VHH binders against q9y6x5. Designs and how they scored, part 341

Target 1, 379 residues: q9y6x5
Amino acid sequence: LPPKLLLVSFDGFRADYLKNYEFPHLQNFIKEGVLVEHVKNVFITKTFPNHYSIVTGLYEESHGIVANSMYDAVTKKHFSDSNDKDPFWWNEAVPIWVTNQLQENRSSAAAMWPGTDVPIHDTISSYFMNYNSSVSFEERLNNITMWLNNSNPPVTFATLYWEEPDASGHKYGPEDKENMSRVLKKIDDLIGDLVQRLKMLGLWENLNVIITSDHGMTQCSQDRLINLDSCIDHSYYTLIDLSPVAAILPKINRTEVYNKLKNCSPHMNVYLKEDIPNRFYYQHNDRIQPIILVADEGWTIVLNESSQKLGDHGYDNSLPSMHPFLAAHGPAFHKGYKHSTINIVDIYPMMCHILGLKPHPNNGTFGHTKCLLVDQWCI

## First folded at step 16 (VHH)

Design ga52 (framework vhh_7uia_1)
Fold by ESMFold2-Fast, scan of step 16:
Structure ga52 (fold): chain B 379 residues (1-379), chain A 124 residues (1-124)
Amino acid sequence: as target 1 above (379 residues)
Amino acid sequence: QLQLVETGGGLVKPGGSLRLSCVVSGFTFSSYAMAWVRQAPGKELEWVSSISGSGGSTYYEDSVKGRFTISTDNAKNTLYLQMSSLKPEDTAVYYCARVQYVYHSGNWIPFDYWGQGTQVTVSS
C-alpha cells in the first residue's frame, strides 16, 4: 500500500509556546514521534507566503505568493482574500498535492490549506473544501478523515488548516498569559481529538502525521506605532501592503519617494528592491514592489490611526518570535527524537521522500531533515 | 447480504469477564478496520476499540485500556472483544461496526454497517 501523509497547520503557533504552556496531548504525540523545536520560516513571515513555501519548498520570490496583499504591475491585478482563487497568483510553483496527483494514480484531500481550492497548472486537489473560516475544526477533521478512509484512487496526501492560535495572538498578544493559556489548551484538546479519531478509524500506526505552523507572533503596543502619513503624502505613492512590511509603489521618481521615507523612523528599515538583504531571498519577483519598508519587531506601521492589534507577525525571519515548530508521528518517523532547527523550505523534499514522489526543483535540503526519518542514516 | 451479528452479552458482576463475538458475512473483513462502539442508557454512542484490517494494530479508548482486548479470527470471519475487570460504567449495548464512511441523515458517519447490538450489564 502507498505511504500516506496528513499535514496539519495551526496558524501562528509560536515555537516557544511549547516551553511556556502545558500540552498533554501534543506531548504524548511527540513522545512517540519527533519534534523540531524551531522552524526558520521564509520572509515575509505571513500566512499565505509561508503556507505555500511549506508545500512547494520554495522561497517567496520563487513561488510568487510574496505577501497576503500583492500587486502585479504588468497585468494590473490585485491579490487579496477576495481574489485568492485566481490561478495567476499560484501558478509560479507546483505544490505537493499537484505533484502527488500527476506522478502516480493517487488522490489529494484538503481542508482549508491556502491554495487547495484553486486549480494550479489545471490541477485542483481531488477533494477540497472552499475556504470558510466559520467551518469548525470538527467538520474539517471529519471530511479529511472520511476522504482518507473512503477514496479511489486512494488519498495519500491530505492537509488540514486551522486559524488559531493566530487570530487570538493578534487580539490578545502573546504576552497575555491568561487568554493565551485558554486558547492553547483548546488547541491541545483539538490535537487530542485528531489522534483519537485516527485511532478509532484504525489509521494511527499506518498514517504519517505532521503538525506544524507557518509563523509565530510578537507583542505589539499603542506605544510602538510608525505613522506613515507623517513621512510622506498619499499623492506620492500607491500602498500595496501596510504592516509590518509595507509595499510601496511610487507615483513619482523612486529616489524621491525613498528619500522621503529613509529617515522617517528609527524603528523602520527602508529598502530599494535591489538593496533588500540577500538573506531574505525576497527580491527576484515582479510582485515585490520597488520600495519595501520593514518595521522592527513589535512596531506597527499605520496611516494616521491607532492599531487594535496586540500581536503581529511578518517581521524579520531571523527573529525566534517568528518561528513555528514541527512535530511528527508515523511509520516514517523516529520515536522520541528531538531536533533543534530546520528551514521551512526543507519540509517539502522530506514530504516528497515519505510519499515516494520526485520533487520539483526547490530551495530545501533533504539532508537537514533526514535525522527525523527511520529509513535514513543520520550520523 | 452484508451482515454483522453480535453475541456474548449478558449480566456479570463487577470485576467479572465477558467475551463478545461478531460474525461478519458479505465482505472480506481483513480489508477493513473493525470497531466496537457502545451506548449506555440515555447517552451518546462511545467508541471503545478498533483493529486495523491489514496490520492487526489495536486501539482502545483510555477508560478500557488494559481491561479490554480486541482480536480477529480471519478463518471464522469473527471479531472479538475480550472484556475483563468489568465496571458498572461499562453497562451498555455493544455494537460491532465496519469502519467505512457513509452518508446518513445529513452527516458523514465513520461506520457504514453495524449489528443489532448485544446488551452488557454490570451489576451486583
Scores: ipSAE 0.534, ipTM 0.849, lowest interface PAE 2.3, mean pLDDT 92

Design ga53 (framework vhh_7uia_1)
Fold by ESMFold2-Fast, scan of step 16:
Structure ga53 (fold): chain B 379 residues (1-379), chain A 124 residues (1-124)
Amino acid sequence: as target 1 above (379 residues)
Amino acid sequence: QLQLVETGGGLVKPGGSLRLSCVVSGFTFSSYAMAWVRQAPGKELEWVSSISGSGGSTYYEDSVKGRFTISTDNAKNTLYLQMSSLKPEDTAVYYCARVNYVYHSGTWIPFDYWGQGTQVTVSS
């Protein structure tokens, strides 16, 4: 019988939450599976970019979802979380559910994973839910497990996305132990529900399950604001994205805009596109704007206003606070194995291997994940 | 056509044992996971145990682990639940259920066919 994989994401689950809070259900999952303590995500450390990197194995400059807000100067199209359904934005890569449906006589199922409600290369997930944040985790789980059990051709790849702890991380900040403890306990209970549902359905020992996240969270403050309006007038540029990575499209000469911004704040780096550090792999795409501002960890870029966010992400991907974790259980994975770190782009070729799919060219390295897998030699 | 018939319930003392049986007809038994679900008086339905269609994997709710054993006899199309070290909190109607989603009243339900239930009472 073909191998099956369920990929679950809890948005904004910072890796060190595992060390600072109790997760009895997740710990039981890990005890009989594998844990990667840190996953080094791609820059920008934002939801849409990193979720698409997980399922394509590509850096943002390669898959084309370079931010949660984008502008394409050639086509004059705008992308946002409220305007994300145009296939144009997603067509620079082939996500794993498309490969699964086209290479094998198999189906894919999706509960809210970014991009799964969009036809990509004329292929949409066989079963999917249109994105709606008001749909409960329980309803998403009900649909995904129903599709895993009752589909022909069989569902072999399934995805499940949940918005917490990201929403609460923004609202309370990751250092609010009282509120974050309540939120994280709820997530652990949802993991318990997921495992119990799979056991109830007879799927648990024969289904590969990956639990991961797209990024972490860092504490912000009203004392750590960068007021962009004090640096440059609105008449000189169009703002494509604001914080903590601002995407600036100049209305005048690029050099003049750069000169007005470059010394505005000691807590912000200003880059011409060509000068963006190579380690970010964030340069070779038309959707990356001519000038990028990168705030230091915990600093918020604002337009002459206060920020109500007590937590944020999007910062430098070398920061441990931006890193999620990966846990996995199932017939493909060792039991009780712990690994220090992988790159988020490594998840895609690993998943292709588990499903028996030929991966599209990607930026991941299969060797980085081979020690997690029972059918591989750990060197 | 499709039938699940439970037997084996009864009154038992704390620490005692019972074996529940569920005879299945009208479908290919080994093609479906099977479950035992219970309902205590005035309480919600509680999943107790499942067995995969192949019979290779068994699963238990935490409160019954080490005390209950689920098994199948494919030749007899019969599902069993062997209950030992019974406690008063195990008192419930026990249902045999086939694992297969069905749409009912606006929601997906993971069990499409249920037996009539068999009463288990644990008391002195």
Scores: ipSAE 0.483, ipTM 0.822, lowest interface PAE 2.9, mean pLDDT 92

Design ga54 (framework vhh_7uia_1)
Fold by ESMFold2-Fast, scan of step 16:
Structure ga54 (fold): chain B 379 residues (1-379), chain A 124 residues (1-124)
Amino acid sequence: as target 1 above (379 residues)
Amino acid sequence: QLQLVETGGGLVKPGGSLRLSCVVSGFTFSSYAMAWVRQAPGKELEWVSSISGSGGSTYYEDSVKGRFTISTDNAKNTLYLQMSSLKPEDTAVYYCARVEYVYHSGTWIPFDYWGQGTQVTVSS
């Protein structure tokens, strides 16, 4: 039988939570597997962009999901929310479940991973759940494990997405140790449930499981607001995305809009599209707007109003607070190995290797993940 | 016809041992993972142990690790659970089950066939 892989994401799981809280179930998972302490995600450090980078191995400028809110000036389409099922937004890349179904006579399964309820290049995950945040982790786990066990042709790639700790990170902020401790203990219990379910089904030692996340979280404050209305009048631009990365579409001369914004706040960098730092790999896509504003860590861009968010993400991807982790267990992985850092785009070619798939051209480097794998020689 | 028949239960004192057997018929035994599940009076079903179809991988609920051993004899189409250092909290009806999802009463359950069970009572 072909190798199988289950990819699990806990949205907004900041890497340093592992050092500041106790995770007995996750620690037992890691003891017989591998841990990558930091995963350097792609810019911008948002949910849809990074989830799509994990499964394509591409920077956002290449896969086309450049933000959670997008505008395409050529087609005049707007990307609104997680219920937007227009394939247009997702068709600039080929995610691994599509490759899995097209290169091999294999099935894919998905429990809520972004993009899996959308036909991409006329191919939808063989088994999937329409996105609904009200569906319990238990129901997602039950469906995904049933599909892994009971499918013909066999499910060889499966995904499972959970909204926490991101939702609580926004609500309480990552520095609220009392509330975050409760939330993270619940997540560790869910990891315990996942492992026990796989053991119950006789799958544990023969299934590759990756537990990862898309980004971290940083503390915000009412004392760290940038009021965009104090910089520029609404008549000069259309706002495509607000915070902490604002996407500005000028209604008049771009230079005039830039000049009004460039010195407005010491806690915000203002870029013309062509001046966006090369290290972000956030320039070569029509969905990236002509002017991009990047708030400093912990600063929130607002329109003459307060913000209810005590935590946020989207900031510079060099910030450790924006980094998730990766843990993995299964026949492809070493036991008890700890690795410092990989890039989030490196996950895709590693997963293709485990599944025996030929990867599409991508921005990942297989060499960065070699030391995690039993069939590879580590330098 | 597909059947699972459990035997080997009984009354035992704390610290004692029992070996449960489950004879299966009507399917290729080595093609399925097999499990032991138990139910104490008035409680929900609790998974105890599983073994892969190849017999190469064994798994245990944390409370029974080091005390229980699951094994198979493919030539006899028999699943075993060797129980040692038994505790009063191990008192339950023990079922052997075939690991395969089935749709029942509006939900998917991970065991499609199981026997009538065998009673294990641990008391002084």
Scores: ipSAE 0.407, ipTM 0.790, lowest interface PAE 3.7, mean pLDDT 91

Design ga55 (framework vhh_7uia_1)
Fold by ESMFold2-Fast, scan of step 16:
Structure ga55 (fold): chain B 379 residues (1-379), chain A 124 residues (1-124)
Amino acid sequence: as target 1 above (379 residues)
Amino acid sequence: QLQLVETGGGLVKPGGSLRLSCVVSGFTFSSYAMAWVRQAPGKELEWVSSISGSGGSTYYEDSVKGRFTISTDNAKNTLYLQMSSLKPEDTAVYYCARVHYVYHSGTWIPFDYWGQGTQVTVSS
């Protein structure tokens, strides 16, 4: 029987939440599995880019989903809707569900993971749910486990995405202990439901399960705003993305726009595209705009207005507040092993190994995850 | 014909033991996980235990863990539930069920075929 893998994402689950709140169900999962305490995500630390990096093993400049709002200078197309189903945006990479379906006679299943309701290289997940944030976790779990249990050809790769704790992190901020405690307890209960469902179905000991996230969350404030209108008039540029990484398309000379922005705020770095730090791996794609503004942690870029966000993400990927965790359980994984850090791009080649798939060229390093796996030698 | 037939229920005192059996016919028994599900008077259906098709993996609801043992004899197409240290709270109709999703009454249910049930009563 081929190996099976369920990949679960709780959007915006900051790694240090594990140390500041109680997670009895997740702790039981980890006790008999593995924990990676920090996952260093890709820049920018946003939902669509990082979810696509998990399933492709590529930096954003390579897979083409470079932000949640994008403009492609070559084709003149604009992406700003989470329901945008144009394959154009996703076709610069091959996600693992496509590889799973094409290399072997196997099926994939998806409950709301970004990109899974889009045909990519003319291949859509064998089973999927069209994205709808109103669909309950229970309905997503019911569908994904039905597909894992009832499919032919067998579902060997399945994904499950949940919007919390990201939505509440934005609304309340990660320092709101009362509201975040309630939200995180609910997530732990959902993890308990997931484990119980898999046990009920007789799947738990034979299914590999990864629980991870795309990014963390940091506290924002009305006292930490960068008003872009104080530095430059709207007539000089088109705004492609705003905060905390602003993507600027100049309507006039690029140098003039840069000069108006470069000393705008001590809490924002301004980069010409070719000067973006190499460590970000955020330069070589037509969807990366000529000028990028990067706000310091906790600062919000605004257009002469207040911000309602008490928490945000998208900041420098070296910041621990931007890091998620990874926990896993199943026949491929050691029991009771803790690992400090991996890169988010390392998840893809690890998953390919577990499923027996040949990975497409990628930016991950299999060696970084080998200590998690029972069939690998660990130094 | 596809059938699941439970036997072994009855009246037992607290701390007692019972063994439930479920003989199945009409499908390849070893190809499906099997479950025991119970319903106490006035309560919802509660999953009790499951076993993989191979019989190699067993799972229990927390309240019965350490007291109940699920097993199969695949050569005899028979599912068992050995119940020990029975409590009044274990009083219920016990159903054996095949683990395979079916669409019923507007939702997907993880059990497509059930036995008629067998009554287990734990009282003095």
Scores: ipSAE 0.643, ipTM 0.891, lowest interface PAE 1.8, mean pLDDT 93

Design ga56 (framework vhh_7uia_1)
Fold by ESMFold2-Fast, scan of step 16:
Structure ga56 (fold): chain B 379 residues (1-379), chain A 124 residues (1-124)
Amino acid sequence: as target 1 above (379 residues)
Amino acid sequence: QLQLVETGGGLVKPGGSLRLSCVVSGFTFSSYAMAWVRQAPGKELEWVSSISGSGGSTYYEDSVKGRFTISTDNAKNTLYLQMSSLKPEDTAVYYCARVRYVYHSGTWIPFDYWGQGTQVTVSS
């Protein structure tokens, strides 16, 4: 039978949570599978950018989803709503479900993964659910497993997205052990439900399952605010994105705006687009604004107001607090193997290999994931 | 015509053993995963065990693991559930089911065909 893969994301699952909380169901999953202890995500460490990097193997400057709020200087289009279904924003890359449907006579299925309810290069996931945060994990799981069981052509690639622990991470902050313990226990129970459903269906030992996330979470505070209004008047710029990476579109001379911002706060780095550090791979796209402000970990950029967020992400991708993990189980994966680190862009070529697909050019390195796979030589 | 017929139920004392059988006809038996599902008096349906059609992988609900064994005899088109160390809480009607999604009463359910059921009673 052709290989099948289910890719599951729990939004905002910081890698360090695995060390600080008990996950009996996830640990049982890992015991007979593989664990990558942390995954170095792409900059900026936001939901839409990193979810699209997982399924394309590309840096944000290359796939075009450069933030959760964007402005395209060439076309004058604005993306500020995660429910925006305009294919324009997603067409700079080819996600794996599109490749799966076009290269092979196979179907794809999706339960809420970002981009799967949008036709990309005139191709939409064969089976999908329109994004709706109110739909339960159980309903998403029921639909995805029904499609895996009852489809022609067969579903060989399926995705499942869940909004927690990100929503609670923002509300309580990752250092609130009482509230985070409750939230993370519920997620572990959902992982248990997933495994039980696959066992019930007779799929568990024959389906490849990846559980991962897009980013981590860091603690914020009312004592760590950067008031942008104290640096520059609103009349000088258009704000495209605010925190913790502010995207500034100058209404006046760019140099004048830069000079007003560059020494405004010791807890924020100010970059002209061409001066953005090369290590971010965040420069070569018309949706990246002329001036970018990058707050230090745990600092929030505000407009003369308080922030209600006790946790946030979007910060420098070198920060361990921004890193998720990856766990996997199935016929493609070793049993009981633990690996330290991979890049989030490495997931795409690994998944292409498992499914027998030819990957589109990408920024990942297949060699980084070899030790996870049973059909690869690794010392 | 697709048919599943269960036999082997009965009354047994705690700690006893029973072997349930399900004879299937009308489809290629080994092409589908097969399951045992039970319903105790006044309770919801509970999945007990599954066996994959390919590779012969077996799976169990935690409360029966180590006590029950699911198996198939493809030559006889028969699914078995060997039950040992039976407990009063194992008392239920046991159904043989084919694992395939079907739309029923407003929802998708993972079992499209069921047997008539066989009663297992564990009591002193």
Scores: ipSAE 0.615, ipTM 0.879, lowest interface PAE 2.0, mean pLDDT 92

Design ga57 (framework vhh_7uia_1)
Fold by ESMFold2-Fast, scan of step 16:
Structure ga57 (fold): chain B 379 residues (1-379), chain A 124 residues (1-124)
Amino acid sequence: as target 1 above (379 residues)
Amino acid sequence: QLQLVETGGGLVKPGGSLRLSCVVSGFTFSSYAMAWVRQAPGKELEWVSSISGSGGSTYYEDSVKGRFTISTDNAKNTLYLQMSSLKPEDTAVYYCARVTYVYHSGTWIPFDYWGQGTQVTVSS
């Protein structure tokens, strides 16, 4: 029978939560599967960019979702959480569900994964749910398992997205042991429910399941604010994105705006677009603005106001606090294998291999994930 | 035409054993995963065990793992549940069910066809 894959994301699940909290259900999952301790995500370490990198294998400059808030100077279009359904923003790459439907003439299913309720290259996920944060994990799981069991052509690729622990990480901060313990226990229980549901349906040993996340979380504070209004007047620029990576579109000469920003705070780096570090792979896209501000870990850029966020992400992708993990179980994966690090862009070519799909050109390296797979040699 | 018929229930002492059988007719048995589901007096339905349509994969609720064994005989269109080391807590009506997961009449139905049930009573 054709291989099947379920890709599950718990938004904002920082890798080191695994060693600081108890996860009996996730640990049982890992015991009979594989664990990658750290996934090195793409810059910027935000939800939309990294979720799209997972399913395309591309850096943000290549797939075009370069932030959660974007501006395209050519078309004068704005992208935000409220306006993410325009295919224009998503069309610079081909996500795996599109490839799955077009190459193998098979179905894809999606419960809330970013981009799955948008027609991309005139192709939308065969089965999908319009994004609604109020829909329970159980309802998302019910739809996914129904589609996996009852579809023609068969669903071979399915995705499931859940907003926690990111929402609570922002509200309480990752250092709030009492609140984070409660939230993470609930997530572990949801993982237990997922496994039990798949066992009940007779799918568990024949379905490949990946549990991962898009980024981590770091502690913020009212004592670590960068007031952008103290650096520069609003009349000088248009703000495209604020924190912790500010995207600045100058209304006057770029050099004048840069000179007002470059020495304003010791807790942020100011880059002209062409000076952005090559290691970020965050330069070659028209949606990346002429000046980018990058706050140091735990610092929040504000406009003459306090921030209510006690945790945040978006920071330098070299920071361990920004790294998620990856766990997997199923016929494609070894049992009881532990791996240290992969790049988030490596997940896409691995998934294409599992599904028998020819990957589109991508920034991932299949060799980095081959040790996880039973049909590959790892020396 | 489509029927599931359970047999093998009865009264047994703690530590005893029973074998439940479910004969199915009206569909291709090996094309569906099959399950055993139980309902104790005054309690909700509890999933007990499932077997894949191929018979290659078996799954158990944690409280019965190591004590119960699910199996099939495709030539006889029969599903079995071998129960050992029975406890008073295992007292329930046991149902054979065909596994699917569909939305019907305002609720999620993990099973679309059920047998009549067979009573298992574990008591001294």
Scores: ipSAE 0.000, ipTM 0.479, lowest interface PAE 10.2, mean pLDDT 90

Design ga58 (framework vhh_7uia_1)
Fold by ESMFold2-Fast, scan of step 16:
Structure ga58 (fold): chain B 379 residues (1-379), chain A 124 residues (1-124)
Amino acid sequence: as target 1 above (379 residues)
Amino acid sequence: QLQLVETGGGLVKPGGSLRLSCVVSGFTFSSYAMAWVRQAPGKELEWVSSISGSGGSTYYEDSVKGRFTISTDNAKNTLYLQMSSLKPEDTAVYYCARIQYVYHSGTWIPFDYWGQGTQVTVSS
């Protein structure tokens, strides 16, 4: 009887892959559901920040996961995507699985979504898997569907995360049609497996399913490098994050470091924290460093070395190459409806509405997603 | 002492029809979702269709949708699969299965009890 929702992320799924490659299983999903062609993500366009924005409805400056590598000058703590288990980093927001467990006396389940294996405000997902990239999609799906069927109190919110096509996008670049076609076909087959498993278990018609992603991917090149060591000596600063958004913590006078960087390359913008464009919503958090460097699309910031990445993300969130998509199916959603764009922060209040939860204050606008929903009037 | 017994298989020509039956005993039939799964020669197990314990919700694999109908008679503890417009590709052993997760050999499996199977052959 209570509404249920499964949120699925395929990391690094660029929106325009949908028009350049064949996805028979995803197209069948969309035909009887809804498609948002572009989702405008938050800046910076990276995995941890955007996955947390999806489940909190907050800009990065508000939820506190401001990069995949962070430093907090007050506490002297350092965060990396390989050392993400300290609740300190996650406690500036309340993700939807915590709200689900606390407001409705319901359970949540998670297969690898960032943050779900960490207690946040002393609350961890009722059922979860510790992050391990070696665990197959099938095993993640088996656990999620078992928890959806056999939980008490009932699991009403479940998440499922998969690392592709991001890993292959970095390795081959999005313009490698041969390798990307192979990877994307495998993902479409996994979507087919997901739908068939849900049908088999009698979940398909009563479960709301969202398939989305955190960001896109753009082509990089050895011809598009910015050598930071040519700009400034390493004795002047501590590097917190490198590319394509460099986070600089000055060891000396901030103005002196800024002056050495500001004219170094025509292919990056150099900002003092207070001068970061307001449209990024990337300023009001202690984890955002005093100087930020933002590379132009397709440019890689390096330290006197080459880059092995043929694709990357993290760039300006106004770039279409950075945008993912959102597809959804289930009793809450219209059938055969296409929408052009939403903001990634709009997903959270929409999911709260579907689950009957009161959202925490957030940066999303429910009105942006209401045309997707059967119980809402769309003029 | 749970038991699932399939009957109704046989040889039919392409375009023909068959009705499979599965009589279950040893549990409250209406409390469990039930499935038909099949195995073609040299292939892995393939889910075909499922029905909720109440009989109100039915689901089908895409290749059989519109051709197969799953149903239950709770008073007789019997699960049915009505098959029409049969194709050579439908040739398989058909198993009746109870949908209930069981932990086995390090993983969760969505079926805890199976019948012995009934052979369906679609050929001239």
Scores: ipSAE 0.141, ipTM 0.639, lowest interface PAE 5.8, mean pLDDT 91

